# VH-VL binders against Mitochondrial intermembrane space cysteine motif-containing protein MIX23 (MIX23), part 26

Target 1, 196 residues: Mitochondrial intermembrane space cysteine motif-containing protein MIX23 (MIX23), of Saccharomyces cerevisiae (p38162)
Amino acid sequence: MVDNRRTFTAPQSLLETNLTFPNDEPSLTTITVTRERCVDPSLIDSFLRFLRHGSDDIIRQKLNNYRKGSINGKNKCKEFLKQELYPNWQIRNNIISFCEKEAAEMKNETDQQCGNNKKTTAEPLIDARIDPYAARERAEKQEAQYKDWTKVTEWVANNRKIEQILTSTTEGILRQNCEQNNDYLKEFTQFCKDNS
Short names: E, the ipSAE of ESMFold2; O, the ipSAE of OpenDDE; V2, 0.75 times the mean of E and O plus 0.25 times the DockQ between their complexes.

## First folded at step 11 (VH-VL; framework fv_oberotatug)

Design s4 (from r3 with light chain A50S S93K; at its last look DockQ between E and O 0.48; V2 from the best seeds 0.00; counts 0 for: pae E 13.5 > 2)
Fold by ESMFold2, look of step 11:
Structure s4 (fold): chain C 196 residues (1-196), chain A 121 residues (1-121), chain B 107 residues (1-107)
Amino acid sequence: as target 1 above (196 residues)
Amino acid sequence: EVQLVESGGGLVKPGGSLRLSCAASGFTFSDAWMSWVRQAPGKGLEWVGRIYSSTDGGTTDYAAPVQGRFTISRDDSKNTLYLQMNSLKTEDTAVYYCTTGRWSGFYFDYWGQGTLVTVSS
Amino acid sequence: DVQMTQSPSSLSASVGDRVTITCRASQGISRYLSWYQQRPGKAPNLLIYSASSLQSGVPSRFSGSGSGTDFTLTISTLQPEDFATYYCQQYNKYPWTFGQGTKVEIK
C-alpha cells in the first residue's frame, strides 16, 4: 500500500519499565512518521532518544541481572536480544529508512519537475511573460523542496552514523557479557528478515 | 485554502466556564496536531496546550498555568477543535488563537484570527 | 522551562533599513526555533522554522540564522508591511516557549 506515513510503537518491554528521563520531554509511546516530520525531526529525535535510552544506553544495567560468563547467562542473553534489543533496533532502523525513502521521493519529484520544464521549455517562458508572479512562486517552491531534501538527507546520514556507533558499542558489551564469537549484527539482520 | 475560525469567546466572571470552538477547513483535519495559543491584551504569546492527531493517539499536553482547568478535545467528523475552560481566573483574559502545524507538530504555520475571552466580575 | 530572551524589546527603523533581531535560549535548543510576525490587529504568521528555513510564501528579504542558544532574524530591506511585532519560539524541550517579542516601529 502506497502511503506517505507510518506508525511506530515502542516495544512493550520498554513501556513496562519504570524508567525516568530527567531532562527529556515526556516520551511519546507511539509516533506516526510523515515526510513533514522528517523535515523537522524534533518529535522523531525525541522518540529515538527514548528508544536508545531504554536499550543501548542502559544495556550494562539490563545485562547485570544475568549471570555473566555462564551458559545460563548466555541463554538469558538470547532472550534479551530477541525480546528487547533487536525489536528496539528494528524500530529505529525502520524510522530512519522511512525518512530515507521520503528523501528519495522528494528528489524524484523535484527532478521530474525540472525534467518536465526541460521537455516544454517554451511553456515556462510563456508562463513567466503572462504571470511573472506565478513563475517566481514556482521557482521559490522548487528551491524550498531542495532545502527540505537536503535537511532530511543530512538527518538520515547523521542518524545512521549514530546507530552504527551505538550498535557497535553495544556489540562489544554483548561480546564481553554474552557469547563472544557471535555476530550480533548479522543475527539482527536475520531477525529483521524473520520479523518483517 | 487553510482556514481556522474561532468562536465562543465572551465575558465570564471568575470561577466560570467557557467552551471555545475552532472550525477547520482546507486540510485533512484528522491528520493534524492542533494547538491553542493565547495573548493577553498588549502582551506576548503564550502556548496553552496541544492535542495530537487521532492517528498519533489523540492525547493532550497543557501549559502549567492551565493544567487541570482546561481540556482540549477534537471532533474529526466536524473538523472542529474545542477548548473547555473551567475555573477561569482574571489572568486567563486573552485572545485565544487556534493554530496548527499541519505536518510539523511543533510550530504553527496556520493561525485563526482569535476570539477574545474576558474574565472579570 | 527554556527561557527565550529577545533583544531589543523595541526598535524604530525606516523603510529600506536592515533590521536584525536576536533571540537567546537559556539552554541549548539545537536548531529547533521558529520566528513569527504579528502585524497590528492581526494573528501571527510563521516566517522561519528550523532556525533558517523560510516558510512558503514569505518574502526572501527575511532570513534566519543560529543554532544552540543564539539566533537572529534579519530583514534585509525593511518594507512598510514589515512594521510589526516579531516572536521567536523554541520547540526543542517541552513546554514550547516564546520570546517576549520585538516591536518594529516606523521612524
Scores: ipSAE 0.000, ipTM 0.526, lowest interface PAE 13.5, mean pLDDT 81
Fold by OpenDDE, look of step 11:
Structure s4 (fold): chain C 196 residues (1-196), chain A 121 residues (1-121), chain B 107 residues (1-107)
Amino acid sequence: as target 1 above (196 residues)
Amino acid sequence: EVQLVESGGGLVKPGGSLRLSCAASGFTFSDAWMSWVRQAPGKGLEWVGRIYSSTDGGTTDYAAPVQGRFTISRDDSKNTLYLQMNSLKTEDTAVYYCTTGRWSGFYFDYWGQGTLVTVSS
Amino acid sequence: DVQMTQSPSSLSASVGDRVTITCRASQGISRYLSWYQQRPGKAPNLLIYSASSLQSGVPSRFSGSGSGTDFTLTISTLQPEDFATYYCQQYNKYPWTFGQGTKVEIK
């Protein structure tokens, strides 16, 4: 199994905030994501919650602070977006994408184990008539693998939905407080491309 | 097979110091969050503290009763977790368990057999 | 600190009985609850995590339910090896805290 892992670090701007985090959870500043942690996303969820801690009110407050300090309010918004908001969004998206990729790999691996009658790469088909115990064990293992795949897939789907809601809501706030006619989601997409 | 083996327990006087070790095997130690949990004789379980994996920053957290007196550390090269206990009190008397949350770090999927620490005058 | 209160503190049951143990948190902890079994003279073993997820290798007669403040561990059919002390643990807020334990004794 290819030991895929990726390390993510929270944006410095988030770490410098005097924000009280819910549940007195220690601020995880860095997380290494692995397939196993996608299957059990407890730690990832904690990190995502930390990254998502910027409630709409906090974002508004930050934007207001940026506006008050600059003669050119528009330029400050841009700085906020590029230095704080978009990097935060990108990290979250990258984490979710990592697990999405792992899910795809998990499925492929499991499918290959189940479908490949081809003698060369697949474990020999255990004839249940010859060794029913081995056959059962294999079936159970496969079932477990599919179960894990399903868990990761559902987790990814749910978090994608959450991200969509959060970014949409934030975009609304940005339109109200920054440039009304700007497509911030499009801008973010471009940001991701430029920083990939 | 996952194994956690504690050592270093014993009798110590109040105000004394003791260092516990936990040898880990059967899993990727460097990826695991590790914790210490203690149990006073005939009592329940009490979380002592935890240490993140080195890749996750290696941060430590402690329960209030041991804060400032106990230090958790790890040596990934030796697959060993440590608990340095200073300024020991009688109420620190307990079996100390090394535990791991291999993936989550929040719940303890494996436990050692524990090592007894007795603080007595 | 989040206080975890288990009920009952002890109970007597027979092999084959359905056993239910409750754990109440002093504040909402969502589903960040785990259950452990500790046999006499042994280290604890994880049974349930995330309130209802069965740990690998744990018999299906064990189940967990609940969210928020009220949680339940159920043993559908008590086996001889199930006579032990059970602990709940919250990991929603630091410090992590355990319930006081529930001792399941043979009737």
Scores: ipSAE 0.780, ipTM 0.903, lowest interface PAE 0.7, mean pLDDT 90
ESMFold2 (binder alone), look of step 11: mean pLDDT 92; pTM 0.931

Design s5 (from r6 with light chain N92E; at its last look DockQ between E and O 0.02; V2 from the best seeds 0.00; counts 0 for: pae E 6.1 > 2, placed apart)
Fold by ESMFold2, look of step 11:
Structure s5 (fold): chain C 196 residues (1-196), chain A 121 residues (1-121), chain B 107 residues (1-107)
Amino acid sequence: as target 1 above (196 residues)
Amino acid sequence: EVQLVESGGGLVKPGGSLRLSCAASGFTFSDAWMSWVRQAPGKGLEWVGRIYSSTDGGTTAYAAPVQGRFTISRDDSKNTLYLQMNSLKTEDTAVYYCTTGRWSGFYFDYWGQGTLVTVSS
Amino acid sequence: DVQMTQSPSSLSASVGDRVTITCRASQGISRYLSWYQQRPGKAPNLLIYKASSLQSGVPSRFSGSGSGTDFTLTISTLQPEDFATYYCQQYESYPWTFGQGTKVEIK
């Protein structure tokens, strides 16, 4: 069974917050990501903005709120990272990776239709002398698939750059406000391996 | 100041067992990833295994030569790390170090003095 | 497993010399590499993490560089206390692995 969809839910802590978001953007608490939504990413973009605004964009306030809860004199930075920040980063990375996988599959499917893969002959030859509309229809479908693949690939590249900038900036703030010696991006990578 | 003190080393015959302990102080032990690293006499360093903090799931990972024979555990109420060593082999002869970075165990800025384990008939 | 190969395995040097030790990983490890110093009869000490970041209290004559597979530890002006064995360690993926060591001896 092939199921090319995945549902993501915003972290519980974000759902219970009273954060003010820039410009009243719509904020979804749950999203189902499909190939169609990767090609037209307006809904995904809104969800990513919601996640980013509720974490990296307000990281200093989030850290202060956790320290205010430090009744026993314990530093709660680790708790904040594991309960709020790393899960938020993971959801965003998983969404981007889902669309990246879909783009790779789109290219493989287009290659099969064009006979690029010697293992599979997906479509018969169309004789334009007999059925000129079928030949045109196939060419237009292939061109549209290439355009869709390009859209998703560019969206993935752009969002990976955004994530790199945001998480690097947040790492600097974490070093200022939590453990200065820790490698937060490596710790996040390990978190993802441990919480696949 | 951070202190790590290993104990429990000694002479053991092949096939025998030993339990090493590491008493920790000067940091929040329950938040720390802990590792064991060993060094055979006159040889280099070898990572043995690690245990995550309880907040990170408390799970363990081991180097292949000790997988299935060694068990790392921790008692956060006593600030103590353990290494249970079973089915010991002569190649397990080494100084065993308890290590941590106070937060994570990717690299090790705090080391105990080491405890010698000798496996010989 | 990621294999770490240090070069040279040993060297002789005088106080004041510039010393360079290399470490090569069998696959890419980004910058997830640390360097340790072990004086005779002592436990190792961390010098450098994340390829180039000095640990607190480490003298500035120590520096690290590299990314991917090739890494270098440099001691710009060797001091008497620097005669020791040096190890690299990767922390990109389990198992963590060390290089075989480089012994720096007095000439």
Scores: ipSAE 0.181, ipTM 0.678, lowest interface PAE 6.1, mean pLDDT 85
Fold by OpenDDE, look of step 11:
Structure s5 (fold): chain C 196 residues (1-196), chain A 121 residues (1-121), chain B 107 residues (1-107)
Amino acid sequence: as target 1 above (196 residues)
Amino acid sequence: EVQLVESGGGLVKPGGSLRLSCAASGFTFSDAWMSWVRQAPGKGLEWVGRIYSSTDGGTTAYAAPVQGRFTISRDDSKNTLYLQMNSLKTEDTAVYYCTTGRWSGFYFDYWGQGTLVTVSS
Amino acid sequence: DVQMTQSPSSLSASVGDRVTITCRASQGISRYLSWYQQRPGKAPNLLIYKASSLQSGVPSRFSGSGSGTDFTLTISTLQPEDFATYYCQQYESYPWTFGQGTKVEIK
């Protein structure tokens, strides 16, 4: 199995916050994501919750703080977006995307193992008539793999939905507190492209 | 085979200090999160704290009863987990288990045999 | 803190019996629940993780079910070696917490 790993680091701005995160991992600075951690996303979920700490109220508060400190409120908003918000969003998206990619690979691997046609790398088709136990074990293994794939896929889908809701809500807050006519989602997309 | 061996337990007076060690073998210690779980005599299991791998930042978390008094650390070069216990209380009397889990799940799939800490005047 | 409440605290059963232990969380913990077996004088052993996943090497007579707040450990056919204390544990949020335990005794 290709040891595919990716390490993500939380933005420094999150670590410097006086925010209390009840019941969540405090001061998580970095996380290494692997396929196994996508299958069991306990740690990832903890990290995402930490990154998502921004209740709408917290974001509003931060924006207000940025506005009060600047003669040019618009410029402060831009700084907030580029230095804190968009990086945070990007990290979350990248983590989810990592697991999404792993899910795709898992499926491909499992499909290949189930597929009759590639003689060369596939474990010899165990004729159930010859060795029913081996055949059963193989079937069980394949089933388990598909089960894991399904779990990751569902997790990805759910988290994509969560991210959509969060970003949409935040965009509304930004429009109210920063520039009303700005397309912040589009701006974020561009941000991701520029920092990919 | 995964092995966890605790040491350092013993009798200590209230207010005293003790340092527990856990020697780990049979797995890549540096990649694993580690935890301490304790069990008072005749009582249930209580999570004490955990430490992430260095790759994951090596951060620690503690249960409220031991917060500020206990410190978990690790030496990856020695494959050893530590629990520094300061300001010990009678309520800290327990068998202390060194534990670890898989890469992601915060369940304890491996346990040591435990070391007894007795805090008594 | 998430409180884990096991039921019953103790039960008496015979070899061959079906045994069911429940664990209730004070709040939703999704499927982040594990079950442990502890024999007298021994360290706990993991039985189930993620509410329903059987740990490698654990007999298939053990099974776990549930999500959210209500969870169940089932021993389909109790064996002599199964007389022990069982604990549930949540790891959805900090602090990680255990149930108070269920002692399975021989009738």
Scores: ipSAE 0.507, ipTM 0.821, lowest interface PAE 1.5, mean pLDDT 89
ESMFold2 (binder alone), look of step 11: mean pLDDT 91; pTM 0.932

Design s6 (from r6 with heavy chain S35H; at its last look DockQ between E and O 0.01; V2 from the best seeds 0.00; counts 0 for: pae E 11.0 > 2, placed apart)
Fold by ESMFold2, look of step 11:
Structure s6 (fold): chain C 196 residues (1-196), chain A 121 residues (1-121), chain B 107 residues (1-107)
Amino acid sequence: as target 1 above (196 residues)
Amino acid sequence: EVQLVESGGGLVKPGGSLRLSCAASGFTFSDAWMHWVRQAPGKGLEWVGRIYSSTDGGTTAYAAPVQGRFTISRDDSKNTLYLQMNSLKTEDTAVYYCTTGRWSGFYFDYWGQGTLVTVSS
Amino acid sequence: DVQMTQSPSSLSASVGDRVTITCRASQGISRYLSWYQQRPGKAPNLLIYKASSLQSGVPSRFSGSGSGTDFTLTISTLQPEDFATYYCQQYNSYPWTFGQGTKVEIK
């Protein structure tokens, strides 16, 4: 069954951290994302900030902690990536993708109700010559639905840009502090395919 | 220093079998994705297959010409990669390279010296 | 499978020449392309990864460029040790595939 709700939980390693974060805003450890939350994303934004501050924003400290914990003194960057960083990136991307899918479905539903691509839709035809109040009400409802769709679409675009900047910056830091020749973004893509 | 040393190549008749070995050192073998690449005499490079690290599930993938005939395996306790080649054909004649990207797994920054497999009557 | 086509298949050049080798993918591979050098009788060596990133220890006369489907390898000032065969390889999707090679020979 198609469900317009999905729950996300911060990675366990982040839940156990004692590191000081720059923001003192409340941080959620679990969030349920719904279409309504995509339209009013303040809670989602708080959760994404928590995830970003617990990973990319403190990446150098995180890398140092993993190196000090090395059993034989060898670099353990791959362990850190698979256990902490890539799961964090994946959760953030999945949240954004959920809202992107909901925006596409909002547009499809509104287009069907307006008959843009289907004349067989059972939506009642409203003739302003017969009932002018009903025609006005329908126009106002459609306007509100497209406004909400626009809000979610803009939020998605902005957060895609933020993620690209953060992950590109983090890749540079990984090359400086871990294996220089590794293709970290391609490795992340493969991680997502493999369910690691 | 990273080292990869292949062995087990030789002359085999069509339909025969061989097992190649690759001894690895200088990196954490159990974390590495390992690949076999071959090169027929006077020809270019051809990817044969790979095995993921044990930490990434240890699964294999193969190029179409060898699917069902070749099997890649690893023994992390011996830091050794294997290629079992069955039902060999004359077109399998090549130098076989063991190769790895260590951390990346996607491109090959370390190669062995290669071992020659000749399949002929 | 993604087919990789190199041009030219061979070329003759003199020490000091600028050499350019092209590689074309049959479909978009973003920047997930590497270049290898194989000297006669030797195993391949990685030169370039992610289309333009120089492998550690590779001389700066080597450079790579391109994205999508069209890529180039450039040797700015050919040296005697650069006479070899060069291969591109895509790692965007399995199976990994190589170009057919470009042999660089002494004039």
Scores: ipSAE 0.006, ipTM 0.560, lowest interface PAE 11.0, mean pLDDT 83
Fold by OpenDDE, look of step 11:
Structure s6 (fold): chain C 196 residues (1-196), chain A 121 residues (1-121), chain B 107 residues (1-107)
Amino acid sequence: as target 1 above (196 residues)
Amino acid sequence: EVQLVESGGGLVKPGGSLRLSCAASGFTFSDAWMHWVRQAPGKGLEWVGRIYSSTDGGTTAYAAPVQGRFTISRDDSKNTLYLQMNSLKTEDTAVYYCTTGRWSGFYFDYWGQGTLVTVSS
Amino acid sequence: DVQMTQSPSSLSASVGDRVTITCRASQGISRYLSWYQQRPGKAPNLLIYKASSLQSGVPSRFSGSGSGTDFTLTISTLQPEDFATYYCQQYNSYPWTFGQGTKVEIK
C-alpha cells in the first residue's frame, strides 16, 4: 500500500489567536493526514473546525476594523485575502481533496480485489465449496473495505458542502465590507492555481 | 495484533523518581497519539496526559495533579512511549496504563496491561 | 474541569437483564464521549465512542446514546462476561475526565 500522507500547517495568523473551541485541539497546529485518518476523521475534523472557526471569527473582526479605517481599507482587504483567508481556505480544500483521492484509491483497490478475473495480482478466488470459511472471511473483508470507502466518500461530500456554504457566506461579507463587485470565489480559484 | 506493554513500575519513596516505558507494536506508532491513564487501587480511571504524534508536532498535555512533575515523551525509532515521573507523591500510587487511539487520538481503543507504581515511605 | 457523574455507582442484575447506565457532564460536551468496560484485574476496553458509535468487535448488545450533557450506555441483554465496571469519558475539553464508574454485579 502506497503510504500516502500529507502534512498541513495552520496559517501563522490563526496560531496567534487565543481562540479556544470545544474539542478543538489548540496545540494541533500541524496535522499529517493519512488514509487511516480519513477513515476516522476525528482529528481532521478537529483541525478543520479550528481552521473554520478561526477564519470566520477573524474575518468578521478584521473586516469590521477595516471598515472603520477609511482610505486604505481596500488595500488592507486585499492583503488579508491573500495572506490569511485564501491560504486558510486552500488548506481546508487540500485536506478534503486528499481524503477524496484516498477514497478513489480505496474503491479502485477494492474493485480490483472483487473483480479480479486477472490471475496475477488477485488473491485466488476461494471456492466457497472448498473453503467456506475462507470465502466468508474474504467477503467480510471486502465488505469492510467498502464500508470504509463509503464513510470517507460521505465525509468528503459533507465537508465539500460545508465549505461551499462557508465560502459563500464569507463572500457575502466580503462584498459588503470590501469590494462589492468583486468575485472573490473566482479570485480564490485563481489564487489556488497560482499557488498549486 | 496491536500490543502495548508497560514496564518500569515499582516501589518508590515520596519525592523519588520513576520512569515508565510502553513498548508498542502492531500499528504505525509514529502516527498515533499516545496517552497515560492511571488507576489508584480500588478507584476509577484518571487521565494523566497525552502526547501527539511526532508528525502532528509531538506536543504534550497533562492533568493538573501531575503538571510540572511528569513528562511524557516518545521514541518513534523504538516504538516506545515514556512517562518520567518526578517528585512522586503518595497520591500518585496507581496502576499506570499506556493507551492509544491509533487514528482518532481521542478515544482509547487499545490499552496495555498496566504497571503498578507504589509511592510509600 | 468537566465533571462526569455516573449513575448508579453500582447495580445488581441478572443474566438476560436490560442494564442502563447514565453519565452526566457538568457542561455541554457535544458527542465527545466514550464508554469503557473494565473487568476485574484487567485493563479497560473501549465500547462506544462519539456517544453512540460502537467500537469494532464489541457486541451489538451494547449501545450508547445522548448528546450535550446526558448520556446513556445500554446493555440490551446482559451476559455473564458483562459483569464489570463501566466508565464514561469526555474528550471535549482538557483535562479529559472520566466518570467515577458503575459496577455491574451479579444478583
Scores: ipSAE 0.856, ipTM 0.946, lowest interface PAE 0.6, mean pLDDT 91
ESMFold2 (binder alone), look of step 11: mean pLDDT 91; pTM 0.928

Design s7 (from r6 with heavy chain A32Y; at its last look DockQ between E and O 0.02; V2 from the best seeds 0.00; counts 0 for: pae E 15.1 > 2, placed apart)
Fold by OpenDDE, look of step 11:
Structure s7 (fold): chain C 196 residues (1-196), chain A 121 residues (1-121), chain B 107 residues (1-107)
Amino acid sequence: as target 1 above (196 residues)
Amino acid sequence: EVQLVESGGGLVKPGGSLRLSCAASGFTFSDYWMSWVRQAPGKGLEWVGRIYSSTDGGTTAYAAPVQGRFTISRDDSKNTLYLQMNSLKTEDTAVYYCTTGRWSGFYFDYWGQGTLVTVSS
Amino acid sequence: DVQMTQSPSSLSASVGDRVTITCRASQGISRYLSWYQQRPGKAPNLLIYKASSLQSGVPSRFSGSGSGTDFTLTISTLQPEDFATYYCQQYNSYPWTFGQGTKVEIK
């Protein structure tokens, strides 16, 4: 198993806010994501909750803070987007994408183990007639691997859905408080391209 | 060798406060998540709470019965885990264990000897 | 919360016996289950993690199986030092929860 890991650091702006967060919010906005942590996403979920700001009201408040003291409110919105919001979204997306990639790899590995393609490194197919216990053990292991894959896949799907809802809702807030005609999701896409 | 040594237990009245400490040695403390597990006399094990490593954000989670009353913290410079217990109740009477595990799962590889907390009038 | 129910709560056995303890979760917990042994007056010791993985240093007479909601701890040949209380624990979701325990007593 390829021990892939990636470390993500939340924007410093999250730590500098005067907002109060739940007690389970990270003090240091850094997480190392691994396949195992995708399978058991408890840590990742905690980190994502922190990144998701808890509520739309918090986002509104932050946006208002950026707008205050600005001669040009539109410029302040842009600063908020580029310095805080889009980086935050990008981190969340990257985390989810990491696990998505791991899921794909898990699937491939498991498929290869189940497939007749005798790659030189694949454990020989155990004939159940020769060693039924070994065959059963292998089957159970494979089943477990598929279950882990399914779990990660479902987690990814659910979190993608959550992100879609959150970003859509936030976009609505932005349109109300910043520029109404801007396609903020498109801007975010461009942001990701520029900062990839 | 991994060692966890709890201290700070004792007798306290209901409504009182107590702070438990867990001194860790034999491993890189700062890299590990830590938990408290308690056991009432003659009863089973109950998870109290968890704190992630600082590198993993240091976030905490608590069991519902202690939520809002107990606080888990850590001082990596001292290799020490803490459990601040406020508004103690009689049902909080238990041996409190300091525990930790490998990063690959949230099972408890290592346990301290425990420290007894008695909440009584 | 995920409730963990162990069966039986207690059992009497003799040295050399095969002992089986079950743990049922109120909902699916995949393989995120661990088993612990606790001797009187001692802290618990991890036996099995991820439902079936044997902890380092634990005798091979201990084994775990199961996935989803039903899990089993098996002691193939009970030894004198195995008389203790055993607990299952799930870590699939918060709060982490333990079974009520199974006391293995000498017959």
Scores: ipSAE 0.020, ipTM 0.578, lowest interface PAE 5.4, mean pLDDT 86
Fold by ESMFold2, look of step 11:
Structure s7 (fold): chain C 196 residues (1-196), chain A 121 residues (1-121), chain B 107 residues (1-107)
Amino acid sequence: as target 1 above (196 residues)
Amino acid sequence: EVQLVESGGGLVKPGGSLRLSCAASGFTFSDYWMSWVRQAPGKGLEWVGRIYSSTDGGTTAYAAPVQGRFTISRDDSKNTLYLQMNSLKTEDTAVYYCTTGRWSGFYFDYWGQGTLVTVSS
Amino acid sequence: DVQMTQSPSSLSASVGDRVTITCRASQGISRYLSWYQQRPGKAPNLLIYKASSLQSGVPSRFSGSGSGTDFTLTISTLQPEDFATYYCQQYNSYPWTFGQGTKVEIK
């Protein structure tokens, strides 16, 4: 059986700087995400923190740096968005979405094993009177999958909340320092379609 | 003061070609997505297409009726948007507006006065 | 393509009237809808973006509401300069599409 996996690399702008962060975890520039890493997300969390610290957390400094480098001192917000912020948001969104998809597949697999569709072609039920060890092993496997599904689902919900807070805060800062009337969420959605 | 001024409209026979220009001033043209919107006489508004800024990749998108016949381009050094119209049809008869939304072409808060293109035998 | 249907296609009203124009999308478009006013012989101008946000310089008698598929533009107290054609436009997905327009005429 081939395991689902996907490799993500930090945006070039982060790779070109030697950022240091206050946490003790090593900074990762590339991560391969798998179902197993979604269940134990410590490495994914470190990578997401790296991405967030290198973008939304220092957004005002990033905006100023683009302004300082501009000819005639004009604001270059659109360059910052396309070159740094939107790619960073996209990578974070895609990582969270990968684990969300894995959680949905875990739920489907658990539902099929519990016989939620009794009229499907199914493996014979193991009779505990005939093979008590096989029946116990099946029950333990099903319970472990439910616990794993719950962990990933809660991690996804928590990270969706974090992303909503960060993007809302960043949108406010962009309106204060860039275009007040722009629909940044819609613009990001279009960016993702253009750079899928 | 933002200003968009279209030019190049006129009378053309079916199958002909025409090039519209839109001169922009009062804003940093290179930062803006640009669009063309048309309006047939006595009819409603129809989006024709858009072009991203060169910073955002400069790609174009078109409405189905003009796909393959119309080409949008821009020259940021001249602050000018272009619409090349080939293989013109009578249903292309309209006032053509140059438009932009401040950061994107999603909605349009700056419009030119329009230029009339008439396609008739 | 997302089809935008305005209602009514035309109406007659007097100065001081409250005018309501609706716009319905064939699919959900969240709040990604704008409204435009076009006076006779003039280019359109933006009134409302993101369903309910008033563009700078637009009088407060204009308001917008709605989300999903059903949207409303309201003019609370019609003025002489408000006799025009009004268009909605969705910007949720390409191609951007407009409603067919609602003409507001003098009664």
Scores: ipSAE 0.007, ipTM 0.465, lowest interface PAE 15.1, mean pLDDT 82
ESMFold2 (binder alone), look of step 11: mean pLDDT 92; pTM 0.934

